# Designs tried in a protein design chat: VHH binders against c4kar8. Part 381

Target 1, 263 residues: c4kar8
Amino acid sequence: MAELSTPSPASPAPLDGGRGDELEKFTLRGARQILQLLQDLITHRGLITAHTGGGHSFMTAVLKVDEERGRVVLDPSPDPQANRRALAAPRLTCVTQLDGIRIQFPLVGLGEGQDKGRPALFAPLPAEMLRLQRREFYRLQVPLAHELSCLLKAEDLARKPVEVSARVIDIGAGGVAVVVPTGAAEFVIGGTLPACRLALPDGEPIELDLEVRNLNRQTQRNGTEQLRVGLRFAALPRAADTRIQRYIFKTERALNAKARGGL
Key: E = the ipSAE of ESMFold2; O = the ipSAE of OpenDDE; V2 = 0.75 times the mean of E and O plus 0.25 times the DockQ between their complexes.

## First folded at step 23 (VHH)

Design kq16 (framework vhh_vobarilizumab_d1; at its last fold request DockQ between E and O 0.86; V2 from the best seeds 0.76)
Fold by OpenDDE, fold request of step 24:
Structure kq16 (fold): chain B 263 residues (1-263), chain A 125 residues (1-125)
Amino acid sequence: as target 1 above (263 residues)
Amino acid sequence: EVQLVESGGGLVQPGGSLRLSCAASGFTFSYYAMAWYRQAPGKGRELVAVITSGGSTSYADSVKGRFTISRDNAKNTLYLQMNSLRPEDTAVYYCARVEVWYRDRSGTTYEFDYWGQGTLVTVSS
């Protein structure tokens, strides 16, 4: 009887700090908004995955929100070890979904106790809650075999027009991440790259305008430096959007099929 | 209806002993942490002792080693054994139900929702 090692749920990739500006749009910091969202979680009995670090997590739920005292009450794990880890953790990362929207929020200062004779975990209200709509934030990791590229029309350090063929590493409904050689062009966050060309496997390149949203320098294992550029679709025709969505869907389906051993 | 009724108070000489009782009704006593607090004339309320549902106890420094909080869940009764009583222990002693308690890195917090009428303890020569 081969113990099917349930693959350890991949630690949610640290929200790479470079998405800071985009994430801000989806970050709730208002006390009332936070309270409302927590109340919604209670109402919907949403299960929350609480990450304690080190690849460990447990399932919990918000049991109560105390606005007057500025605290949230959570359901403790039935596993005492999980609770110990939670209490020892400097921070819990809570992840859940409500109406198809991913919700993420930190809890710090966790304590244990009882509420009306029931064991509970206690924490101060989160300072912020991230509400991510799937469509905007989902990024498909592009298989290397697909060799997606984007021709970027940019400027060099001398402000001369240059065309850079960039490999697309991820794609979503809202944009692409590409990698370019360091020094290939000058990118300015918030800058627009007009009339770029995204090459998809299913036909002619899509002409589109791109906005630079983030820049991350990466050093490859071989010591080569690359620049990762996060690009937003600034103006995307409907037909192009449909093609991109189709590509994403088709690729996801293929990847899932492969993961299930079907391919 | 939740009721807490204290008894056992009285006059005692310094160095004497007294046992307070609190009869609880109207709720599942065994699920709740319970506490004793006291109020001396002209002074604020002082938490004296707490016992959790699991039987863990905590005491104020002023009574540590002299007082013992205990509970009998079968009788729905909370007790405070007071030994080596001092004039400074003179107060009205109240039994309280802990609605909420939590322990974090900063310490333990207790919130009470019900308390009794109290019983007077007078320590006087």
Scores: ipSAE 0.814, ipTM 0.923, lowest interface PAE 0.5, mean pLDDT 90
Fold by ESMFold2, fold request of step 24:
Structure kq16 (fold): chain B 263 residues (1-263), chain A 125 residues (1-125)
Amino acid sequence: as target 1 above (263 residues)
Amino acid sequence: EVQLVESGGGLVQPGGSLRLSCAASGFTFSYYAMAWYRQAPGKGRELVAVITSGGSTSYADSVKGRFTISRDNAKNTLYLQMNSLRPEDTAVYYCARVEVWYRDRSGTTYEFDYWGQGTLVTVSS
């Protein structure tokens, strides 16, 4: 963990949940930028989680970058099975953070051997590296007390208009997740919900067009079914973006103060 | 300073045997894979044999079954036992330290950082 700044909350998994198009604008593909970023990881001794698939991962670090040979050298796992899984995997997905910036990159063609008499893993330099400012991957878990809601203009099973007031459970730069009672409306992945209204505490509701990205059915403690709906902001105006970022920042600071026992 | 000093070369008749030695100093010998390579007059270099720090060996097809690479970590010494020598084995033989090696789906890569001055092996009648 960084000792100079407040660490991010848990950031365990790769960013891969159908967000490829949204992440392209944060993707570095220039050789010089990739080498510099890898060198920064070496200099700051960045701890990397390497994902091999099937829910398996191991901790590693970039030991060196060999620009002349176009390769990166990684610390192997002390667990031989982790190394075998990494070598068998079609790709190794590396995830880390550097000064609040999330970094993710694939390694393909992993090899195992030695560098100057020490065990090491080897791979060609990645062709791309994802570099995200904290706000670009962060999702705030909304406190229940805030009663944050989004009015969804959807349709029922008979394709008739219905309005559903949905509780917002998380919010980030790219969208929200909400919960609704099962059966309140029909949602279709890829469908667009025009003219929805997001109610933030600090002013008038924001009118937004939303796109349904995922659906997950959940059972509450009392056995009642609800639906978690992941929604992407379509063409978010800058003023709306600013208000959302302001809300996230202020709420996070308040939550952090409570978690540290108050200041 | 890393030093690799070969010995044991000489003139030998076809079908004969020689044992090459390489005395290593200036580094922790047991950490490194070591190799022999050779260069015949007017020809390119050929990797002959490799032995890892753990004792695993590999050989060029041209010498399999005739040459044996071995190491003595207590004496910091690499060996090459050469049997059933042929005129085409005539070459300068070099002891080399492997700086980097790795296996991937494309095969095995070896990169050397130090080698000795070599020892001449001549196989002729």
Scores: ipSAE 0.653, ipTM 0.857, lowest interface PAE 0.7, mean pLDDT 86
ESMFold2, look of step 23: ipSAE 0.619; ipTM 0.853
ESMFold2 (binder alone), look of step 23: mean pLDDT 84; pTM 0.834
OpenDDE, look of step 23: ipSAE 0.800; ipTM 0.914
ESMFold2, fold request of step 24: ipSAE 0.615, 0.646; ipTM 0.848, 0.855
ESMFold2 (binder alone), fold request of step 24: mean pLDDT 85, 85, 85; pTM 0.843, 0.842, 0.835
OpenDDE, fold request of step 24: ipSAE 0.811, 0.813; ipTM 0.923, 0.922

Design kq17 (framework vhh_vobarilizumab_d1; at its last look DockQ between E and O 0.64; V2 from the best seeds 0.66)
Fold by OpenDDE, look of step 23:
Structure kq17 (fold): chain B 263 residues (1-263), chain A 125 residues (1-125)
Amino acid sequence: as target 1 above (263 residues)
Amino acid sequence: EVQLVESGGGLVQPGGSLRLSCAASGFTFSYYAMAWYRQAPGKGRELVAVITSGGSTSYADSVKGRFTISRDNAKNTLYLQMNSLRPEDTAVYYCARVEVWYVDREGTTYEFDYWGQGTLVTVSS
């Protein structure tokens, strides 16, 4: 009777140093972004796999985020041994998924205690969070000859309403990516930008709500820094969806015709 | 509503003993860590003793070996037995509910959300 050694769940391979540049694009380091993502995990009751090293892990959840004190509160394991391992570990690697996006973040300096009479684990806020967004939808790269713009209704650092005209760099059924000057507005991942206006070539701008899904700083060849903002269509009227799809289809056909040597 | 009511304060001679009580209501007393604070005239508030829900205790160095914190969960009551009292122990003593506590590599942190009105302890010859 050969004991089928259940393969020990492979410790997530150390992020090989050469993929570092690609991972940097998906790494959140902004305090506000980190807080928002942790709040999203709370709101969605996201289960987290916490890895303590040595192939050990336990299930937990973020219970609370304390911005003022810079700490996160986690649900302890029902297994006292798992909690002991967590507290002894120099680093806790937390892995979860939100809306199909893998999220990974380290916690360092774990402590145990109680919050409002309930046992809890405590840690300082993570310095960084990795958010690996899978592109679910095909996105058309917007040709420079067919410029699209999006008027974003956002807030500045002082929470003052600002309007930012952004160039659309790609568009798909699910959303758009835009570029804005650095410092033009403050964007928070998971935040909603209401009553934005997407300008299409075929008529009046489309009013729509946009959700910030990704933020990436890009340095242009000329040394100018720009912010790429990935935006999801949060509320898209059917008529607007049809117009967007028509635009994508028309543009793709035109690009393909040009590529085939068509004038 | 959360209420903490201290009692048992009074005048005592140096070397004497006193037992303070704190009656708790409005919450599940057995789930919370509890603490005693004191404030001497012209001084800030000082943590005196803490007892966890599990019964683990901690004391300030100034009272260690002389004071004993205890709890009766059935009565929703916190106690502070004070022995070998000194003039420097003269203060208003407050009962406090611990909202948050945790132990990390740097030590133990306590945060409090409710306090009683206090009871005066005077140690004088």
Scores: ipSAE 0.773, ipTM 0.902, lowest interface PAE 0.5, mean pLDDT 89
Fold by ESMFold2, look of step 23:
Structure kq17 (fold): chain B 263 residues (1-263), chain A 125 residues (1-125)
Amino acid sequence: as target 1 above (263 residues)
Amino acid sequence: EVQLVESGGGLVQPGGSLRLSCAASGFTFSYYAMAWYRQAPGKGRELVAVITSGGSTSYADSVKGRFTISRDNAKNTLYLQMNSLRPEDTAVYYCARVEVWYVDREGTTYEFDYWGQGTLVTVSS
C-alpha cells in the first residue's frame, strides 16, 4: 500500500494490459539490459511497489542481482501476511520509478529464505522489463473549464453513421478518454473511428484516427448514465503530437502554479 | 577472515559411531545456516545435513536416522553425530556455511560460500 507520490495523476499501479501494443516498443527483453536496469535500481536504492493481486501490495527493494545464478534478491515485507501473499501469488508485479522513468517488471517463482544470514525473497530474473518516460504513461485530468471535446465519427445500432461530440476527461501522449451519453453510439473494442476531430483550445481541431481500447458504463451522482470510452491515437501526425504535448505541459504548469500558490 | 575448522574424523569399524566438530570464527555464527557435506573417493560432493539459524534440520536420504546435525551458538560450533556407520560413509567431511537458502515451488536451494579443509572419515574392518 505504499505508493510514490507525485504532483500528477501518475500512479505506481500496474499499467493495464490493454496498452499492450503501445508498450511493446518500451519493453526490454535483453539479458544485459535487464541486469543493468536492475543494478541501477540497486544503486539508486529505488523503492518498489510489489503487487500481489486483489488490490494488495507491499514495499520492497532489489537488494542484489546474481547474474551467474540468474536471480534477484528482494527485501521481504515486515508484515508476514504480505510475504505469504507474495509467495502464494502466481506473479509479483513490481512497479517503481527512476528519475521520472517508470519501471515495471514481473517476477515469477518467488521463494523465501536467507541471504547471508538475513531474511530475503528470491526470484529468477524477470524475462522482461518495461521502461517508460513520464510522457509515455502520464494522463492529464482535463479541467472542466477547458471544455475539451472530441467529435467521434461512429455508428448507431442500425450501423448508420453518427457524429458524437464527446467531452475529453483525460489526455496523454497515446490517447484520450471521453464520455458520451449511454446509447449515443455503438462502440466495439478494437474498432477504429476514422477522421475524428479533437478540439484543443488553440487552433483548428486536429483530425485523427482513434481506436477503441475500453468501454465502461458509469452512473453519475444525479443518476445519469454515461459511457467512458478509452481511445488510442492511431498514426498521430507530428504536428498534432506537438500540439497535444504543448497543451498538456501548459495545463500541468498552470495547475501546479495554483497548487503551489495555495500552499 | 571466515574460518571453519573440522575435527573428529578417523578410522572406525562398520556399525561404529563418530562425532565431528566444526569450530567457526570470523562471523556471527548464530545468523547463518550451516551444513555438512562429504566427498567420497572418485565422487562429487554430497550434501549430508543442514541446520538453519532457527534450528530446523534436513538430511540426505542416505543418512536419515543415523546422523544428527546440531549446533551450539554459544561456542560457535557445529556438530555431526554419525551412528551406525557404513563403508559407504567413507569420505572427507566438510563443514560449510550456507550463504543463501530459500524454498520455492521447485524445492529447497542451498548455496555455500565458505568451507573448511575437511576431516577424513574411514569406515573399514
Scores: ipSAE 0.568, ipTM 0.830, lowest interface PAE 1.1, mean pLDDT 87
ESMFold2 (binder alone), look of step 23: mean pLDDT 84; pTM 0.832

Design kq18 (framework vhh_vobarilizumab_d1; at its last look DockQ between E and O 0.66; V2 from the best seeds 0.67)
Fold by ESMFold2, look of step 23:
Structure kq18 (fold): chain B 263 residues (1-263), chain A 125 residues (1-125)
Amino acid sequence: as target 1 above (263 residues)
Amino acid sequence: EVQLVESGGGLVQPGGSLRLSCAASGFTFSYYAMAWYRQAPGKGRELVAVITSGGSTSYADSVKGRFTISRDNAKNTLYLQMNSLRPEDTAVYYCARVEVWYVDRYGTTYEFDVWGQGTLVTVSS
């Protein structure tokens, strides 16, 4: 789903599991960015899986990019049926990796012909490309048993300092989401909470500045109301980033081992 | 150096015939699609006919049924047989090499990188 970055609409009790807007920061839409990424694929001779629909795909590569003519040239399949399938498809979904980064882009309007006497496939430049580092967008759902907390240095309605110990419900490289009782503090989207303390299990709490990104009111099963606060790390020292990534990695591996074995 | 040299032009009466030749050198002729263009006085260049490396042909509507493009890969030569000539066929005819071509759902694209100097065909009584 293609959505612009906007303030969250007011709504009754939305489910917080959708992350489509988090992928937008990994979507390249600028012509220069797209050309550079395609050139990188050419330079590294990246193999591309081109999906034609119906579970069919073939291997290809970007042979060249022509900026002036606004087109990309692809290696055809040695299988003529794969080429016919690609030409008939309304969309070719290209997927590859470059240095551990997943790259995905659509091609429409595919043509078949020759470039300087050699068989080739031709398409207009894609309008967008997804460049996806899992580490940079992934948010771990924190197990309740870990009791991760963040001490927030915020203000009340009277603009007086207040400290709130908030439970961390998810964590990623870019921030955390926490829950607090309704009325514990006044939060403003775009506001900065300086000198907060994030408690991880493996050492001393991390002191960091947080920025409020979103607010959602939640009603618990017992009728108690709480506020979900989405917080971005304003600046994150490398050592703190390393500790956060290690926590995420170890916790995810433990959760995946449990999922493989079932309950 | 890549070179295309046309010959066979001249003065011919309406209804007559003429055969143009284009000698190619400096590249592997059999790998490339080739074309004939023409330019009448005061007009832009018009694509007349194309022949692919595999022998498939296409023609402008104005010449269909009267002109035949062909090639001899052993002699590196492109031909245009022109029959039933009309005064409006008067033009300088150019041989051209197709650098890029492809067919998509919107039609056929041809891009040319080498042209000859042309040969004049005049159709007059």
Scores: ipSAE 0.545, ipTM 0.827, lowest interface PAE 1.5, mean pLDDT 85
Fold by OpenDDE, look of step 23:
Structure kq18 (fold): chain B 263 residues (1-263), chain A 125 residues (1-125)
Amino acid sequence: as target 1 above (263 residues)
Amino acid sequence: EVQLVESGGGLVQPGGSLRLSCAASGFTFSYYAMAWYRQAPGKGRELVAVITSGGSTSYADSVKGRFTISRDNAKNTLYLQMNSLRPEDTAVYYCARVEVWYVDRYGTTYEFDVWGQGTLVTVSS
């Protein structure tokens, strides 16, 4: 009776050492961003695979985030051996998905105890979180000859309302990517920017709510740093959707015609 | 309402013994770690002893071997048996519920969310 060695679930391949520079684009290091993402995991009851090394892992969840004390509380494994391995590990690698986006973060300095009479694992807040967004929707690259702008209503570091005029670099049915000067505003992934204004060439700006989905720092060739902000349309009126789709279609057609030598 | 009520304090001679009690109400007592802490006149609060829900105990060095923390989950009561009392043990003794505790590589952390009103223990000749 050959004991079918159930193939040990392949440790998720270490994110292939793609050039350290590419991973940086997807790495969150801001305290506010990290806290928001952890809170989102709580809200969505996201299951987390915690890797302890040596091919071992267990399922957990973020139970609580304590901003004041700078700690995260995790659900312990029902397996005492898994918890022992977690506590002995110099680093816990947590992997999860939220809205189809892979999230990975390290926890170090794990402890065990109780929170309000319930067994729990404790760790300091992660210093960084990796968020790998897969583009689900086709996005039109906005031609430089036909600049689109979006007026963002955001907050600065002091939580003072600010308006930032942002250049739209790409647009799709689900949202836009914009570039803003570094420090122009504070953006939090998962945060909503209300009553923003998207300027299209065919008429009055469209008022819409935008959700911050991605943040990426980009250095231009001239050495200037810019922030790329990926924004989702949170509530798009049907009329606005129609206008956006019309713009995309018209622009694509024009680009294709030009590429074929027709203009 | 969550409440802790201490009793058993009083005047005792050096070398004497005293037993403090803390009656807990308004929560599932058996799930929580509990602690005794004290505050001497003009001094800060000092953790005296802790007992986990599982019955594991920890003591301050100043009371180790002399004091015993125990619990009766059926009675929702925490106890502190104090033997070989010294004048330096004079303090108001407080019962506390441990909201959070954890052990990591740096040691044990305790956080408290409920306190009693305290009971005075005076050790004097």
Scores: ipSAE 0.788, ipTM 0.907, lowest interface PAE 0.5, mean pLDDT 89
ESMFold2 (binder alone), look of step 23: mean pLDDT 83; pTM 0.821

Design kq19 (framework vhh_vobarilizumab_d1; at its last look DockQ between E and O 0.66; V2 from the best seeds 0.69)
Fold by ESMFold2, look of step 23:
Structure kq19 (fold): chain B 263 residues (1-263), chain A 125 residues (1-125)
Amino acid sequence: as target 1 above (263 residues)
Amino acid sequence: EVQLVESGGGLVQPGGSLRLSCAASGFTFSYYAMAWYRQAPGKGRELVAVITSGGTTSYADSVKGRFTISRDNAKNTLYLQMNSLRPEDTAVYYCARVEVWYVDRSGTTYEFDVWGQGTLVTVSS
């Protein structure tokens, strides 16, 4: 019964895929550091979302760590199906937040049993844990009024150069997500788009090299087809990085002031 | 305080039977998995059988088909029925409480925190 006054955990979905080299510098692999971070989760009573795959997850918590035996003890779900999915999964991806810091770690080799007569789940200590400050995973949802756009230098089906003006829907330290009309260009995951131009509202456009990380087709309510393109900054000069961070900070500050009733 | 007291040991001829009992006190017996261990002269302790709080049983290969572990939660008592006894079953038998158990892909792990004083079983022709 702490839910009413307790802030919700940060985004519970796992960080997947294509940012592995970007995340390595935030990865803890030392046994001492891992044990301390797990103990911090116990001390702060951190709620953990454990993802079992196939879009399924359950809520859990670390009940204890056993350094001598190299294992962690988790709270089982009251839903028996969630526990069965967890035990069948080759891997759990655990996601939580501690004081604004996102924590993510894998558990492999999950077991089911009892600790001192109480039902519990057991796993070996994780070999690694991600510890990410907000700026390292945060994506600002771009207000429509800012009309943030990115001019993409891409290719059509005939492999001829085309320029596509794409609306930016979110922006973070490592990249942007944009939306383009379906058929405006062909994008290939892993492909690079050199010399694109990101238009910020209060300055000259920033020239950026972008790499395509994901693609998603979607149909708008009005029937139009569009393509969501996830783009990574391939190489980001310090001046460009500074401008992007300033935009994010200024916009977030303005949005927070409006949300708190700044008339 | 937590206590486990074994009884029912004795001298028996090969092919005979004995029933061991373990009286438990000082804890909620029905919550815990329980086990029998044995220690033959000059040897280490061998896990003989385990029964979970829900009644699931497991046995050492050396006793499968001959020994039966059971429990009576109303009487806080653990039992080991030993049939078709052999001279190699001669040992001190210990009752034990399981502190931690779990099953994973590698098999089952048991860890014990309380043991009884033991009861001697001698199987001699």
Scores: ipSAE 0.608, ipTM 0.842, lowest interface PAE 1.0, mean pLDDT 87
Fold by OpenDDE, look of step 23:
Structure kq19 (fold): chain B 263 residues (1-263), chain A 125 residues (1-125)
Amino acid sequence: as target 1 above (263 residues)
Amino acid sequence: EVQLVESGGGLVQPGGSLRLSCAASGFTFSYYAMAWYRQAPGKGRELVAVITSGGTTSYADSVKGRFTISRDNAKNTLYLQMNSLRPEDTAVYYCARVEVWYVDRSGTTYEFDVWGQGTLVTVSS
């Protein structure tokens, strides 16, 4: 009876240097963004797989984020050996999923102790967090001939309300991607932009709430830097959804007709 | 209400002994690390001793070998036995609850969220 050695789950391959540029697009380095994402993990009680190296891991969760002290508090393993390995490791690689998006972040400088009478692990805030967004929904690339705009209600660096007119690059049932000038506003992943206005060609702008899901800096061919913002429809009225779907369908049909040699 | 009440302070001669007590109420005492602080006249507050929930103790170098921190979880009471007292030990002694402590490569960090009113210890001939 040959014991089928269940293949040890392959250690996540070291991030090979050539995939570095693509990975940077998904890497969060902003302090506010990192804090928000960690808070989201707390809110959703996200389970985290913490890898200590050597093929060892344990399950944990973020219990607390302390912005003032720049630290994160984790739930320790019930296995004392796992905790010892975590503390001995030069780096803890944390992997989790939130809303179908894979999140990965390193923790360094782990300590053990107690928070309000409960055993806990402590670490400095991660310097970076990787968020790998899978496109769940088909998105129509908005033709240049049919420009859509979205008025974003956001805040600047001073938390002053600002309105930013953004060009819509793509649109789907779940949201839009827009481009804005760099520095036009401060966007936080997971943040909500209330009472935004999406302008469609078929009538009055649609008022809707948008959730920031992705932020990517893009350099244009002309050297101009722009910020691409991925936005999810947080609250979409049924009538608005119908209008958006109609627009997508009509536009796709027109594009396909043109591609087939139609005028 | 969470409360710490110190007692046992007083006047003592150099070389004498004194035992301080801190009565804890309003929380699960056995779960928390506890500490003694002191503040001498004209000086800042300094950590004297810490005891974890598990009974591990730590002392300031100035009191090491002379002072003993202990706890009775059944009585919700923290103690500081002070022996071989010196004039430089004159201070108001405070009991404190440790909200957070952790040990990392840089050392041990303590954060406190509850303090008593203090008890005066005077060491004088």
Scores: ipSAE 0.800, ipTM 0.913, lowest interface PAE 0.5, mean pLDDT 89
ESMFold2 (binder alone), look of step 23: mean pLDDT 82; pTM 0.808

